# Ledger of designs, part 6: VH-VL binders against Putative inactive neutral ceramidase B (ASAH2B)

Target 1, 165 residues: Putative inactive neutral ceramidase B (ASAH2B), of Homo sapiens (Human) (p0c7u1)
Amino acid sequence: MRQHRQFMDRTHYLLTFSSSETLLRLLLRIVDRAPKGRTFGDVLQPAKPEYRVGEVAEVIFVGANPKNSVQNQTHQTFLTVEKYEATSTSWQIVCNDASWETRFYWHKGLLGLSNATVEWHIPDTAQPGIYRIRYFGHNRKQDILKPAVILSFEGTSPAFEVVTI

## First folded at step 1 (VH-VL)

Design i6 (framework fv_iscalimab)
Fold by ESMFold2-Fast, scan of step 1:
Structure i6 (fold): chain C 165 residues (1-165), chain A 122 residues (1-122), chain B 112 residues (1-112)
Amino acid sequence: as target 1 above (165 residues)
Amino acid sequence: QVQLVESGGGVVQPGRSLRLSCAASGFTFSNYAMHWVRQAPGKGLEWVAVIWYDGSNKYHADSVKGRFTISRDNSKITLYLQMNSLRTEDTAVYYCARDLDYVWGSYEFDYWGQGTLVTVSS
Amino acid sequence: DIVMTQSPLSLTVTPGEPASISCRSSQSLLHSNGYDYLDWYLQKPGQSPQVLISLGSNRASGVPDRFSGSGSGTDFTLKISRVEAEDVGVYYCMQALQTPLTFGPGTKVDIR
C-alpha cells in the first residue's frame, strides 16, 4: 500500500513536471536561481510556532527543479518531517515524501526562480512534541562554455510545537 | 555541518616539496569546484588555484604555475595541493575553499577551512 | 590581470555609527548576463575569511541586513549601517569575472 501510493505520488509528480514542458520552457529551466540575499533551501515562510493535531503545517523554501533530484539523489526523499527526541537528543524521521500526510508542491517562477512548499497534514494520532520540516533538493547550473553541474542542497525549518486538545 | 580541514603544512627548506590536503565533510564533495587561497603573514589574500568538480579543468595563479598542482580524489573526499620548488615567498597560511558558481562564469568562496601554515625558510 | 583597489585601507568607527568601503576594478566586472562578478569577504582577527556579499549585492546566508553591497562595472561599495564589535576585521573585495581571481588589498575596520 505504501509502495503503491509512493509509486503513484512520485510518478504523478514527475509526469506533472514533464508534461507541462515545451522546448522553450525546458531551456528556461536549465539553470536554477535563488532570490537576492537567499540560498537554495532557505525558508521563505516558516511554519507557525504551534499547531494542533488535525491542522496543516506549511513551510515554503527557496526551491530548485525537482527533475534534478531524479538522477542525482543524495537523499531518498524530497522532504522529511522530524520529531525531536530529548532522551537521545536527536531528530527522528516520522514522515517523508511517500507518506499519506505530506504534500510537496514546486512552483516555477521567472528566470530560474522557484519555490518548494512542504505541507504536513498533522494526523490525530500525532504525538505532542517538537517537530521540524526539512527539504532536500538539487539545483542545476549551466554556462554556455562549461558543462552542466547538479549541486545538492538542503533546508530545515525552525522547530514548531504540536499540541493535543 | 560543512567542514573543510587542511593538513600537511610545516617548515620546509627552499627548493623542497610539500603536499597539502583538505578533508571535506557535510556536503557532496564531488558536486563542487574547490580552491586554494593563501595569506602571507600580515598580508592580504592571494588566490592560488581552482579545480572543477570532476577534476577536468584546473587553473593556477601565475606566481605558482609550473610549481604547484591542484588535484582531488572524489572517492576519498579530499582536495590536494602539490607544492614543488618552494620559495621563501610561498610562506603563508593556505586555505581550501568551496566554490558554487564556476558554471555561471563566476567563482565564489562559500566555505573556508581553518588554514594550514607553510613556512619556507633556510 | 584585473587589479583591485580599496579605499580607505584603514577605518576606525565608533560603535553604532555607519561605515563605508569602496572597491574599484581596473576593468568592468559586468558580464553580458547582467551580473557584476564582485564578492566581499570578511576576515575577523584570528579567523578564516567568510563570504558577506556575492554578485555585487547578494547577501550571503546568515549575514545580517546591516551589510549591503552596491555599485556596478568598476565602482563598488560595501556599507555597514551600524557597526558592532563583532564586525571588526579586514574586509576584502574580490573579482570573480576571470582567472586569476584577484583580491583588493583589504580594509581594516576597528572600533574606537
Scores: ipSAE 0.000, ipTM 0.468, lowest interface PAE 16.0, mean pLDDT 81

Design i7 (framework fv_iscalimab)
Fold by ESMFold2-Fast, scan of step 1:
Parts: sequence; C-alpha cells; structure tokens
Structure i7 (fold): chain C 165 residues (1-165), chain A 122 residues (1-122), chain B 112 residues (1-112)
Amino acid sequence: as target 1 above (165 residues)
Amino acid sequence: QVQLVESGGGVVQPGRSLRLSCAASGFTFDDYAMHWVRQAPGKGLEWVAVISYDGSNKYHADSVKGRFTISRDNSKITLYLQMNSLRTEDTAVYYCAREGYDILTGYSFDYWGQGTLVTVSS
Amino acid sequence: DIVMTQSPLSLTVTPGEPASISCRSSQSLLHSNGYNYLDWYLQKPGQSPQVLISLGSNRASGVPDRFSGSGSGTDFTLKISRVEAEDVGVYYCMQARQTPFTFGPGTKVDIR
C-alpha cells in the first residue's frame, strides 16, 4: 500500500493550512525566500551524531512550498535516507518519502521563509553504519518583469551513525 | 510566547508514586521531542528521559529505568512523567525541556519549564 | 557513559573583567560530520537553565556577543569577554554526542 501511503503523506502538509493562510495565499502572490546568508536546502538543524535503532533521526532544512515539488518533481521523492557503502564508495538509498519510516513536515514562516523537517524512524532492522538524509525541493522565484520560475534544489545533511546496542 | 508549565510535584513517602505534567503552549507541540531533566537540592543537572514527537520512542536514564515512564498526549498538548517506587535520592526539581531547533545554533534544549519540586521523605 | 568535567568549579570576577571556563569530555564529541556536540547552559539564581551556546561555538538567539565558545574533540572553553552582573549563575556544559546526555558538574560564577 505504498501508493496510498505516499498520497496521504504528500496531501497531509497541503491540507493543514489554516483558513486565514488559505485566504492570504489566494489574495497574495508570495515567492519562496531563503534566510540571509543561506540557500534553499541548507541544514538549519543537523541530525544528532549517533542514533540507536528505534530512535528518530531528524533534520531541519531551509524549505520551500511543497506544492512546487508536487507539480515539478525531478527526483520523484521529497527525501531520501542513504547509507554509506565503503566498498563502492557510494551512498545507497534505503528509504524515500514512500517509506513508512519517513515523515515530512513543512513549516511556513514570514515573507516566503519556511523550513522542512525530515524524520526517519529508524527500524529495528536497520544495519549499523553511516547514514545521511537528503531533501529535494523546488522554490518559486520571480524577478522584475519576468514570470515566476520554479527552480529545483537539494540539501544533504551531515552524516550520522546508527548503532545497535 | 513559548511556554512550558509544570505541575504535580509535592512531598511523598518512599515507595509511593507521583505523576508530573508539563503543559505546552505557543508552538506546535507534536513537532518536538521533549525531555525531563532533574536537579537535586544544591546539586547539578541530571538528564532523566526523552520522548519522540509522536510518542513512539522513549528513553530513560539507567538510574530511573523501570521505575519512571515518560509519555505524552499530543491532543492535550501535555508531557508526563510517571514516577513509581520513589526513593529519597529522587528528591529534586524536575524540569521539562524542549529539544527544539534554533535557526542560529541548530540543536539545543531551547526552552525549559520553571520546574516542579518533588520531595521524597520518610 | 561520557563523563563531563569542568574547571574551575567556582570563580569570582570583578565586573568588566574576563572569565574563562573549561569543559573536558572523557570521549571525543567531534563527529565525522565536522560538528562538536557540546552545549553550554546558564542557570541564574532561582531560575531555570537557559541555552547559551550549541555545537561548540554557535551562540543561541538573544545571547550577547561577549559570550563565545571554542574547542574541539575533548577540550572546550566558554569565554565571557567582560562579565556583567546579569551573568552571575552556574554554567554547565553538556554533551549530546551519545545517549545518555550528560552534564558537567557546573561552574559557579560570582562577582566580588
């Protein structure tokens, strides 16, 4: 039931807008903005250095309106959880936004500012090792005298360790 | 704006039970992990327990494991600490704390309650 | 468990003079991601603790620039460039590198 779960996850963040927020978005044309000195996808809160199976790894990124991603998705997912494989010197995807263990939350701020929280509920079956979380988003930008443009971006967390006791 | 208000402390005899509450306001409670930290009179800070944002994961310090249970009710926007088999060494001010994010500093215990005193005395 | 120690345990400073507090961990707090998972908290008399510094050197929102954190691995320092009356209290370092989280014993800072 991955398709059903994925639809519900993506729908949830869009339907939680208050009536006043819905009205403002209907009446006001707001672009996505990053904080001064930051760019979209930058890590605002990294995961802790170490987690045990059963814990929740959390990363907060400079975010953008997820409606942009639903309409223009480049990676077919909002997020990945990846495990480092030393033998191939590469990162392997172990979870994405269709996984039951992952959650995505979007928090709207002022003047187009927002953040995206990605959680990974580490299953008992997770292998010990080095992991990272990635966020894939799209920001809406409008320059003077130009139509709005949707630009893809991605952010990657610092690596963290998963251990078993 | 962000407030954490604790209640439930008091004087109790060894071997009995007590439940602490921490009422949150001014933020989306179910987006944050929550902690309990205690401080014995005239002593330093000691971490007690943590609970994930949705209540699915809970962890307790070895000194209280099996006796204390952290829990939360997101619909009531309240954090709890159920304390069983209390001992004189559990006498302390108990603080609830939010494991929040701060855009300038990242990870931290960014907001703390005012604390509630638990005195275990015979 | 990671053991945290602080030095000195007590410090009396003349207002306007600098203060320095050391914190040592029994294991490295530096992660492969480049961050030191060490926080500094201040508890003023009769008040709850408040965050000052996280990730070794990042000042929390609203914390004056006279406070600075430095160090890496197992040795960390909190400096106050000029101590003011409002800075009186107990300063705690805390590691979040691994569970359980552990605090240092605290350093009491007084004036006069």
Scores: ipSAE 0.000, ipTM 0.492, lowest interface PAE 15.2, mean pLDDT 81

Design l1 (framework fv_levilimab)
Fold by ESMFold2-Fast, scan of step 1:
Structure l1 (fold): chain C 165 residues (1-165), chain A 118 residues (1-118), chain B 111 residues (1-111)
Amino acid sequence: as target 1 above (165 residues)
Amino acid sequence: QVQLVQSGGGLVQPGGSLRLSCAASGFTVSSNYMSWVRQAPGKGLEWVSGIYSGGSTHYGDSVKGRFTISRDNAKNTVYLQLNSLRAEDTAMYYCARDIYGSEYFQHWGQGTLVTVSS
Amino acid sequence: DIQLTQSPSSVSVSVGERVTIDCKSSQSVLYSSNNYLNWYQQKPGQAPQLLIYWASTRESGVPDRFSGSGSGTDFTLTISSLQAEDAAVYYCQQYYSTPYTFGQGTKLEIK
């Protein structure tokens, strides 16, 4: 009986230790944060009002960890470069995150803050007109002792003009 | 359970118009990428148009300027407006769902037949 | 636009045999670690049904006799032990870039 009691105590101790470690890891889980007064996808740095072909248009958004996309580990952030068509009064997608002329950079900040930088390397063949950049992502929210929740968000830059001359 | 229920097809003369509907249940269309894919009788599949969760749209070259994809978030329905129809637009039209970020068409509607008859 | 070419266009085999269908892309559909190539099955009178996504991941409910392989520009769908209910047209599809294009299809018939 003494040996059985020793065995039971050891098993209970191990379970308690594992539970404590699991709880600590859950409590210390890194979360995505937005600056006070901002939300994910908000523009931190807009593109310039005007660019020439061959230049790089850049927008910085309040970002989130791109690994939060639940479906696809490496194609996690959806972004578009869109051109305004005045005759139809609609935005048309010119390129997306699979296009060679777009770049996405995620920069980790302090205390769970991060930035998403979207670059569009404007090709020499680009048509003059009004453009915008959009960012689609997911942020991870995790309250103490609750399972993690992944929430989608989107951000849209102010419009900017591309000129060829 | 996810359902995509289609309607709005029919027989139309060349130059005519039709509006196809795709009513969704079990998910929210505005949170997904939604597409239209068509198939001419006895032929293969052709992607026609898509609408992103943010509302941006894309079209295949064969339908640009003639077809318009849209959605009504309150009705949870995706539409395809077909204008200036030609005999070669005769096809079964399917709506298809891409769960945001999945990059594949996981759910398909039953199809709506469009016949353009001279 | 990315063009997908399937081979063979048609194949006729007996129940229990192995079948392979190839799909060749005009350019790479690899982004980081994922190949954006999907396979669909279409039975007569029905809408297409997803079989394999991201080149090699089997959709839930799809029998394990179906498998996908390949990377970059060359992809294969394999049915390891053909069943009568597998008679259908099979399509590859790229989701790398718009417009999202399909192969011409491979018709699988049971002898």
Scores: ipSAE 0.000, ipTM 0.473, lowest interface PAE 16.1, mean pLDDT 81

Design l10 (framework fv_levilimab)
Fold by ESMFold2-Fast, scan of step 1:
Structure l10 (fold): chain C 165 residues (1-165), chain A 123 residues (1-123), chain B 111 residues (1-111)
Amino acid sequence: as target 1 above (165 residues)
Amino acid sequence: QVQLVQSGGGLVQPGGSLRLSCAASGFTVSSNYMSWVRQAPGKGLEWVSGIYSGGSTHYGDSVKGRFTISRDNAKNTVYLQLNSLRAEDTAMYYCAREYTYYDSSGYTYFDYWGQGTLVTVSS
Amino acid sequence: DIQLTQSPSSVSVSVGERVTIDCKSSQSVFYSSNNYLNWYQQKPGQAPQLLIYWASTRESGVPDRFSGSGSGTDFTLTISSLQAEDAAVYYCQQYYTTPYTFGQGTKLEIK
């Protein structure tokens, strides 16, 4: 329900453009794969330990086709940026994939391998503190003569600090 | 199989410009943080600039406003444009891949370095 | 910016001896269970190469005579049984924040 300028919603455009490949994956019998010894959502490249407002925090995760997650679930998000709050000793969501300050890039590799890159363009209004980025995805698994199943997964970056100066 | 091949150094006068190139093979530069590190003759290492996989750029204080890091994803090449060169910029310039490993905890280091490109700024 | 100070600036030792190189940071480079501190070796005419990351983890292919220790602001690189091939300049480096900074280097000479 949140309204903002659509042409700045990069996540929406990526989901729209990836739609047509769902049929191709089924036709080619390609399922989502993780590198040997890793699982979906694993961090391949963490954020830097520290960022200034105005910089871009970036995390790369072992990814899966984002179309698996676009099943008319209104509460689903591909990512969150969270700030640690000492008052509640918990992580509070600052923004998600509907925020124009976040970007989600899905890069398809060979034989079902892929990477998900999450960017947070840190606004000047960001409060200094400890932050983390999380990725929420779904991988498709299909065995011989069984229906395909969609399995949820999540990954969480190491925490990083945002400073204003 | 990872290799970084550099080119584009030379002798220039103060105030001049040069563009350094770093061609990568065995990995994709757009999927990694890439940096330039320089070393003046007989002195230590100084980090100059970095480009994150998402494209954001960072610079050391001594080169801000004068140097520009960029990349060409189609050519898998990272560039460093040197402008308004000073005698103090005389150094061997290395490009380096900043690798972040996906083990149980992330870690970041310069795992592969180019062979270096000498830049000499003199009268 | 974070300043890294190495000591000694140079050291001369014999093959088979132990050598220690210290690196002191102007502020802590410890965050969330990790020390953001690396060690590099640079031989004459060559690019630097990684020896140690996360302050104490040895890079693949690096001999076990090299070890790193320390936390927060005080770090040490130790070479337990020096070999002739270890003659080089050694640098510590922090990646806790940009700009990344290096120590000034320690020149290790073999007698």
Scores: ipSAE 0.006, ipTM 0.472, lowest interface PAE 14.6, mean pLDDT 80

Design l11 (framework fv_levilimab)
Fold by ESMFold2-Fast, scan of step 1:
Structure l11 (fold): chain C 165 residues (1-165), chain A 120 residues (1-120), chain B 111 residues (1-111)
Amino acid sequence: as target 1 above (165 residues)
Amino acid sequence: QVQLVQSGGGLVQPGGSLRLSCAASGFTFSSYAMSWVRQAPGKGLEWVSGIYSGGSTHYGDSVKGRFTISRDNAKNTVYLQLNSLRAEDTAMYYCARSPYSGSYFAFDIWGQGTLVTVSS
Amino acid sequence: DIQLTQSPSSVSVSVGERVTIDCKSSQSVLYSSNNYLNWYQQKPGQAPQLLIYWASTRESGVPDRFSGSGSGTDFTLTISSLQAEDAAVYYCQQYYSTPYTFGQGTKLEIK
């Protein structure tokens, strides 16, 4: 067995590796917050009612730290673009955050407030029709005297129309 | 018929530059995203870069800052400018069409490939 | 980045035999009803060609002996009755997240 003798640094070592050091680091973590009267995933800025192919559709949502999705072992997409299919009365996914035409931006605000911006650069090959953008995230919540929890949420934009001319 | 025809490869010394070209025909080029995928001799496939129909670009970490993808819709051509070439960039370079509409996400049409050899 | 692991690295089989190639993803590539997983065939001296997209949908012109299956993290390409022209390297590829990544390939040889 190899034990290292560091009696001259003992006080420094104890202060550095104590439980109080760990607690201080936890106190520096900020929980996600939503504005008063809002919830995570709420639309702050909707897309326009109509876009042409080649334009950029943009939606801004009440956001949360995207690191929460990784920490919770959830690697699902942050966003989808969906097209309405009247025959099946359902929404079909046409792209997600792995698509080159989509962009996801997280903007950190004060005291756990943040925004998630989703852009869809509408390809010239897009079919005309009714579309929507969805945002998928996870927020970190901490109640007094309780451990922190990670909660999933979803936001969905109002529908908008894509036209070819 | 739909096809991609490549050119511009060759032998170059470390630190050199090459410009690869990929000419498209048989489809509305301006409506499609295009990609470059490379393959070192005897090795697997590596995606290196993509460009949207609107001109936005994306790069793999191994080539960021050295390679530049661009397109000329009037000429139906996508380009890859290779700068500061290294021995490890030696590969067959393929251009490929990258559809992102109608729920179709795959490299569905490939060029014949252009060999780039970086050697002294 | 999403890592794709193929097995086996190489396989040698006879004409008429069934062969399976596995692809495992380091994380799920399933979203809603779609698996963002593609299969390509590359014959010696040729560019790759698309065989299967959405994990199980056969590309137009691809023989019906080729089929894809699986969901989430585990995927399989099956060739039900091997023909001499099927000698090639097969690659899985994910379209779920950038950078787009490929498996290391499975070399299929016919004895």
Scores: ipSAE 0.008, ipTM 0.475, lowest interface PAE 13.6, mean pLDDT 82

Design l12 (framework fv_levilimab)
Fold by ESMFold2-Fast, scan of step 1:
Structure l12 (fold): chain C 165 residues (1-165), chain A 120 residues (1-120), chain B 111 residues (1-111)
Amino acid sequence: as target 1 above (165 residues)
Amino acid sequence: QVQLVQSGGGLVQPGGSLRLSCAASGFTVSSNYMSWVRQAPGKGLEWVSGIYSGGSTHYGDSVKGRFTISRDNAKNTVYLQLNSLRAEDTAMYYCARDFYDTWGYYMDVWGQGTLVTVSS
Amino acid sequence: DIQLTQSPSSVSVSVGERVTIDCKSSQSVLYSSKNYLNWYQQKPGQAPQLLIYAASTRESGVPDRFSGSGSGTDFTLTISSLQAEDAAVYYCQQYYSTPYTFGQGTKLEIK
């Protein structure tokens, strides 16, 4: 009971002082956060269901600091654009972040929140079919009195159709 | 024949856990989007969770943090892990294949449903 | 999230009558000449079954008395000549964005 009372008093005291605000800001600055009810890689704004060649397909994902990925890339890319091949029932990579047709934007928000926007500028040479955009990222997590960890994640957009007409 | 066969439901106490299974035949779950949709007794349909072919997962607001969708590609099976169950989670749970073609995106194949009852 | 509202919530009609069920979306589900809205039928004790996708395309095996129409925010499912076997709950569903959402359902009873 006594130890429990002391612990509660300490926790409450820490919450009401500027030093706890500074610690919270420091922790939120060095860790990535996802919005309540979301996870990293979740689609915040899906691609349109249909695009024409020459248009820009855009997907916004719950993002994380891309600096985490520089040393820890599992797919050697931040993004892929993939086309569905029905005969093999598989997704084939059409382009990645090295392609001039794709752009990756990271928008830092408040308190460790961020968005990753992937754009695909659909070239006139694109074949009609079913496409999707994927995002590959890494988030930094740190619990009190534990070392920081870097966790890989991926997000995949809903499929969308590209038409040449 | 394309079909989904479900299992794993039952009666469970509040705070308990269950794992629902959805075994596919005639197609590959890793090549498709797969959804879980539930229906409380006498109520309408509620989309609960989905897993894309690439493995990313999405959840309805009512189940985030408590439910986990996953798949086992070798077994061609999709799972829904239900944790911290509440009375309001009592429902028939359906798995469904999300299909797409040049004319639409839709749930064309549904499992038979698995009843989950959360009660003492 | 996109909200879908169906009307009526329930309807009771005789065999041979024409039935219409409306679905209103809180925002447009039209893009590039396609409407991303589906209709499902659920008979008592059964899983839902796809009837119509892309607002107006009938799924293979669905009787031609079922038709879908509408665009943008206002959609209608029509049953041109009701049969006894059509007693069911009907749901509209949008696939324009995640999370996918369903209308509250329309219960169709035969009198």
Scores: ipSAE 0.007, ipTM 0.486, lowest interface PAE 11.6, mean pLDDT 82

Design l13 (framework fv_levilimab)
Fold by ESMFold2-Fast, scan of step 1:
Structure l13 (fold): chain C 165 residues (1-165), chain A 119 residues (1-119), chain B 111 residues (1-111)
Amino acid sequence: as target 1 above (165 residues)
Amino acid sequence: QVQLVQSGGGLVQPGGSLRLSCAASGFTFSSYDMSWVRQAPGKGLEWVSGIGTAGDTHYGDSVKGRFTISRDNAKNTVYLQLNSLRAEDTAMYYCARGYEWGTYYFDYWGQGTLVTVSS
Amino acid sequence: DIQLTQSPSSVSVSVGERVTIDCKSSQSVLYSSNNYLNWYQQKPGQAPQLLIYWASTRESGVPDRFSGSGSGTDFTLTISSLQAEDAAVYYCQQYYSTPYTFGQGTKLEIK
């Protein structure tokens, strides 16, 4: 339990710090940018094919400034971890950014470029099965002589397997 | 630029303990998974333990419960605590830099530290 | 656990000859278009050095006579024209799942 609460506190502090830096960038009218040939939410680094309980699953996405999401959030979360359920042939959300097991990190690159890292610290109680990680963000765009707009996007990792032994 | 410098090791009797150290320089240590890989005299490579960037730890079945991997990001150092040593643990122990965005391979290795378990 | 089996266990060849080393995995190491299979070279008295990653990508500084191929369960390391400095033990390694495992090694001797 102690470790679980520690993870939540750490995630909150990182988001708060990023928001402060984002205010300065917004004052300078900095827009979000995706690498050539990519779009926001694209997977840059997929999770490993297989994880054991107790390991950390990590996915890196083409990111955007999380301050945009705080201001204009549509999904009420930055991330979800989902488990495939064969009976209903659907994905079930097992945790989101409020879960102790998840962490969200935003890494700034060149002006406008950034990456979003989602970590899922797989608890010993996790059910074996097929999982995926999703990222929900917002990018700031400004066309010539037009006001800036905030656009929502989402990305989904390839599926990966969680095993208990 | 990237360097992994190992220390520790030596001769111990069965049941003894040793602490191996691997000091990293030339890269952002906190961004990388670190592993220990051993090689018994005249034999092949065996992955022993790994520690992730979040501090998650992983062990091969042969050492689980006896060895403990840890890291000190302020000192850029990864450690392997060896307890309840057996003759079968005699090997050259290497630290290796592992996983970091897109790097699913061991790209840099330390020079190795010899551990000999003999009575 | 994924087991990697290399063949041959040893080979002795002359400078200028072509050599192939095979690595067979007990399970597929292919995921999302990537093969989690690496090759390392270990010269006598030295630590292993990364040679090939992602089954076929040459590490920076590795001569182009070295190449990797294969997918899923069957992989090959090829040295197109041996040089004396290539005498070493070669290991394949999977990074698909823990525990990470290595093949038993192939000893390459130059005549």
Scores: ipSAE 0.006, ipTM 0.528, lowest interface PAE 11.7, mean pLDDT 83

Design l14 (framework fv_levilimab)
Fold by ESMFold2-Fast, scan of step 1:
Structure l14 (fold): chain C 165 residues (1-165), chain A 119 residues (1-119), chain B 111 residues (1-111)
Amino acid sequence: as target 1 above (165 residues)
Amino acid sequence: QVQLVQSGGGLVQPGGSLRLSCAASGFTVSTNYMSWVRQAPGKGLEWVSGIYSGGSTHYGDSVKGRFTISRDNAKNTVYLQLNSLRAEDTAMYYCARELWDSSGYFDYWGQGTLVTVSS
Amino acid sequence: DIQLTQSPSSVSVSVGERVTIDCKSSQSVLYSSNNYLNWYQQKPGQAPQLLIYWASTRESGVPDRFSGSGSGTDFTLTISSLQAEDAAVYYCQQYYSSPYTFGQGTKLEIK
């Protein structure tokens, strides 16, 4: 929860909205939507194949309102940065949304469309290797005859390499 | 090294069925959006079906209700089941990987499998 | 569905010449500063190969004579100095909306 509060404080300041867009969403009770042919958590812009320590890795996902996650948070975080470990053939969490290295930006689009940008400011101390970024969100859906429901989703970026030189 | 190896094409009569296979190596199909794209002889490309990493499936209007995309994660293989085949389904069928889940660009393609619907 | 129209349908050019292929979308494929448009090259008897994604990002291993430009509804693939190996059919493709759709193709022949 502390992690979530810190994350909400940062992302709230970094969110951008138009007044007309906000009013329209309020008046029409717009639920979250994904672009045609996409689902929530899909990668809209992948990370570069390679980064150096000190650079910023960025991934853009099909997003949903982060306020949906306040009550229905299954992973206790909106994002993870993970490093691949070949010996165990598994991904190890390096940092999450409570880390000073990570930034989350939620940009509201028109009519319930939005994107989530995750940045990882790669520290000089990062081990070289293969990394990925994951996004954990919740979308709000409402059918005509049914109450609104909150559905969890996740997205995972293409793997990218971090090098020291 | 990423590879997509296709099989299962052939000659079938109208109304027949056929199953195409796309065996992947060098990556896990359950982590990527996988698509089938076809090309009629001498014509352009047509996207026919796709499956998200989470299992949701999508179809082009021309094949919806007749074709079924599926995968076997244990075999790391994607399938396209073709039912109620018509002469206009005659085409080279390609399986293609999208970088990760629904990137929209096909970075690796299989070699193609010819399907001919004729008697 | 989004329709993509390519122009010209075929073109014949000499080695060393500049070639432009246009792709027009029936609706905008721009979202959040990204254009959801790709370009592919298909040589006879081969599967298509990705050349350009996000309208202007060149795929790894693709020669720098290939470039993509445009935004929204109007896109162009440019080959700055044509080589004999570039004889192929070129396709644009949108991934803004399902179903993904391709242009009809432009056949590029060497004189």
Scores: ipSAE 0.000, ipTM 0.469, lowest interface PAE 15.4, mean pLDDT 81

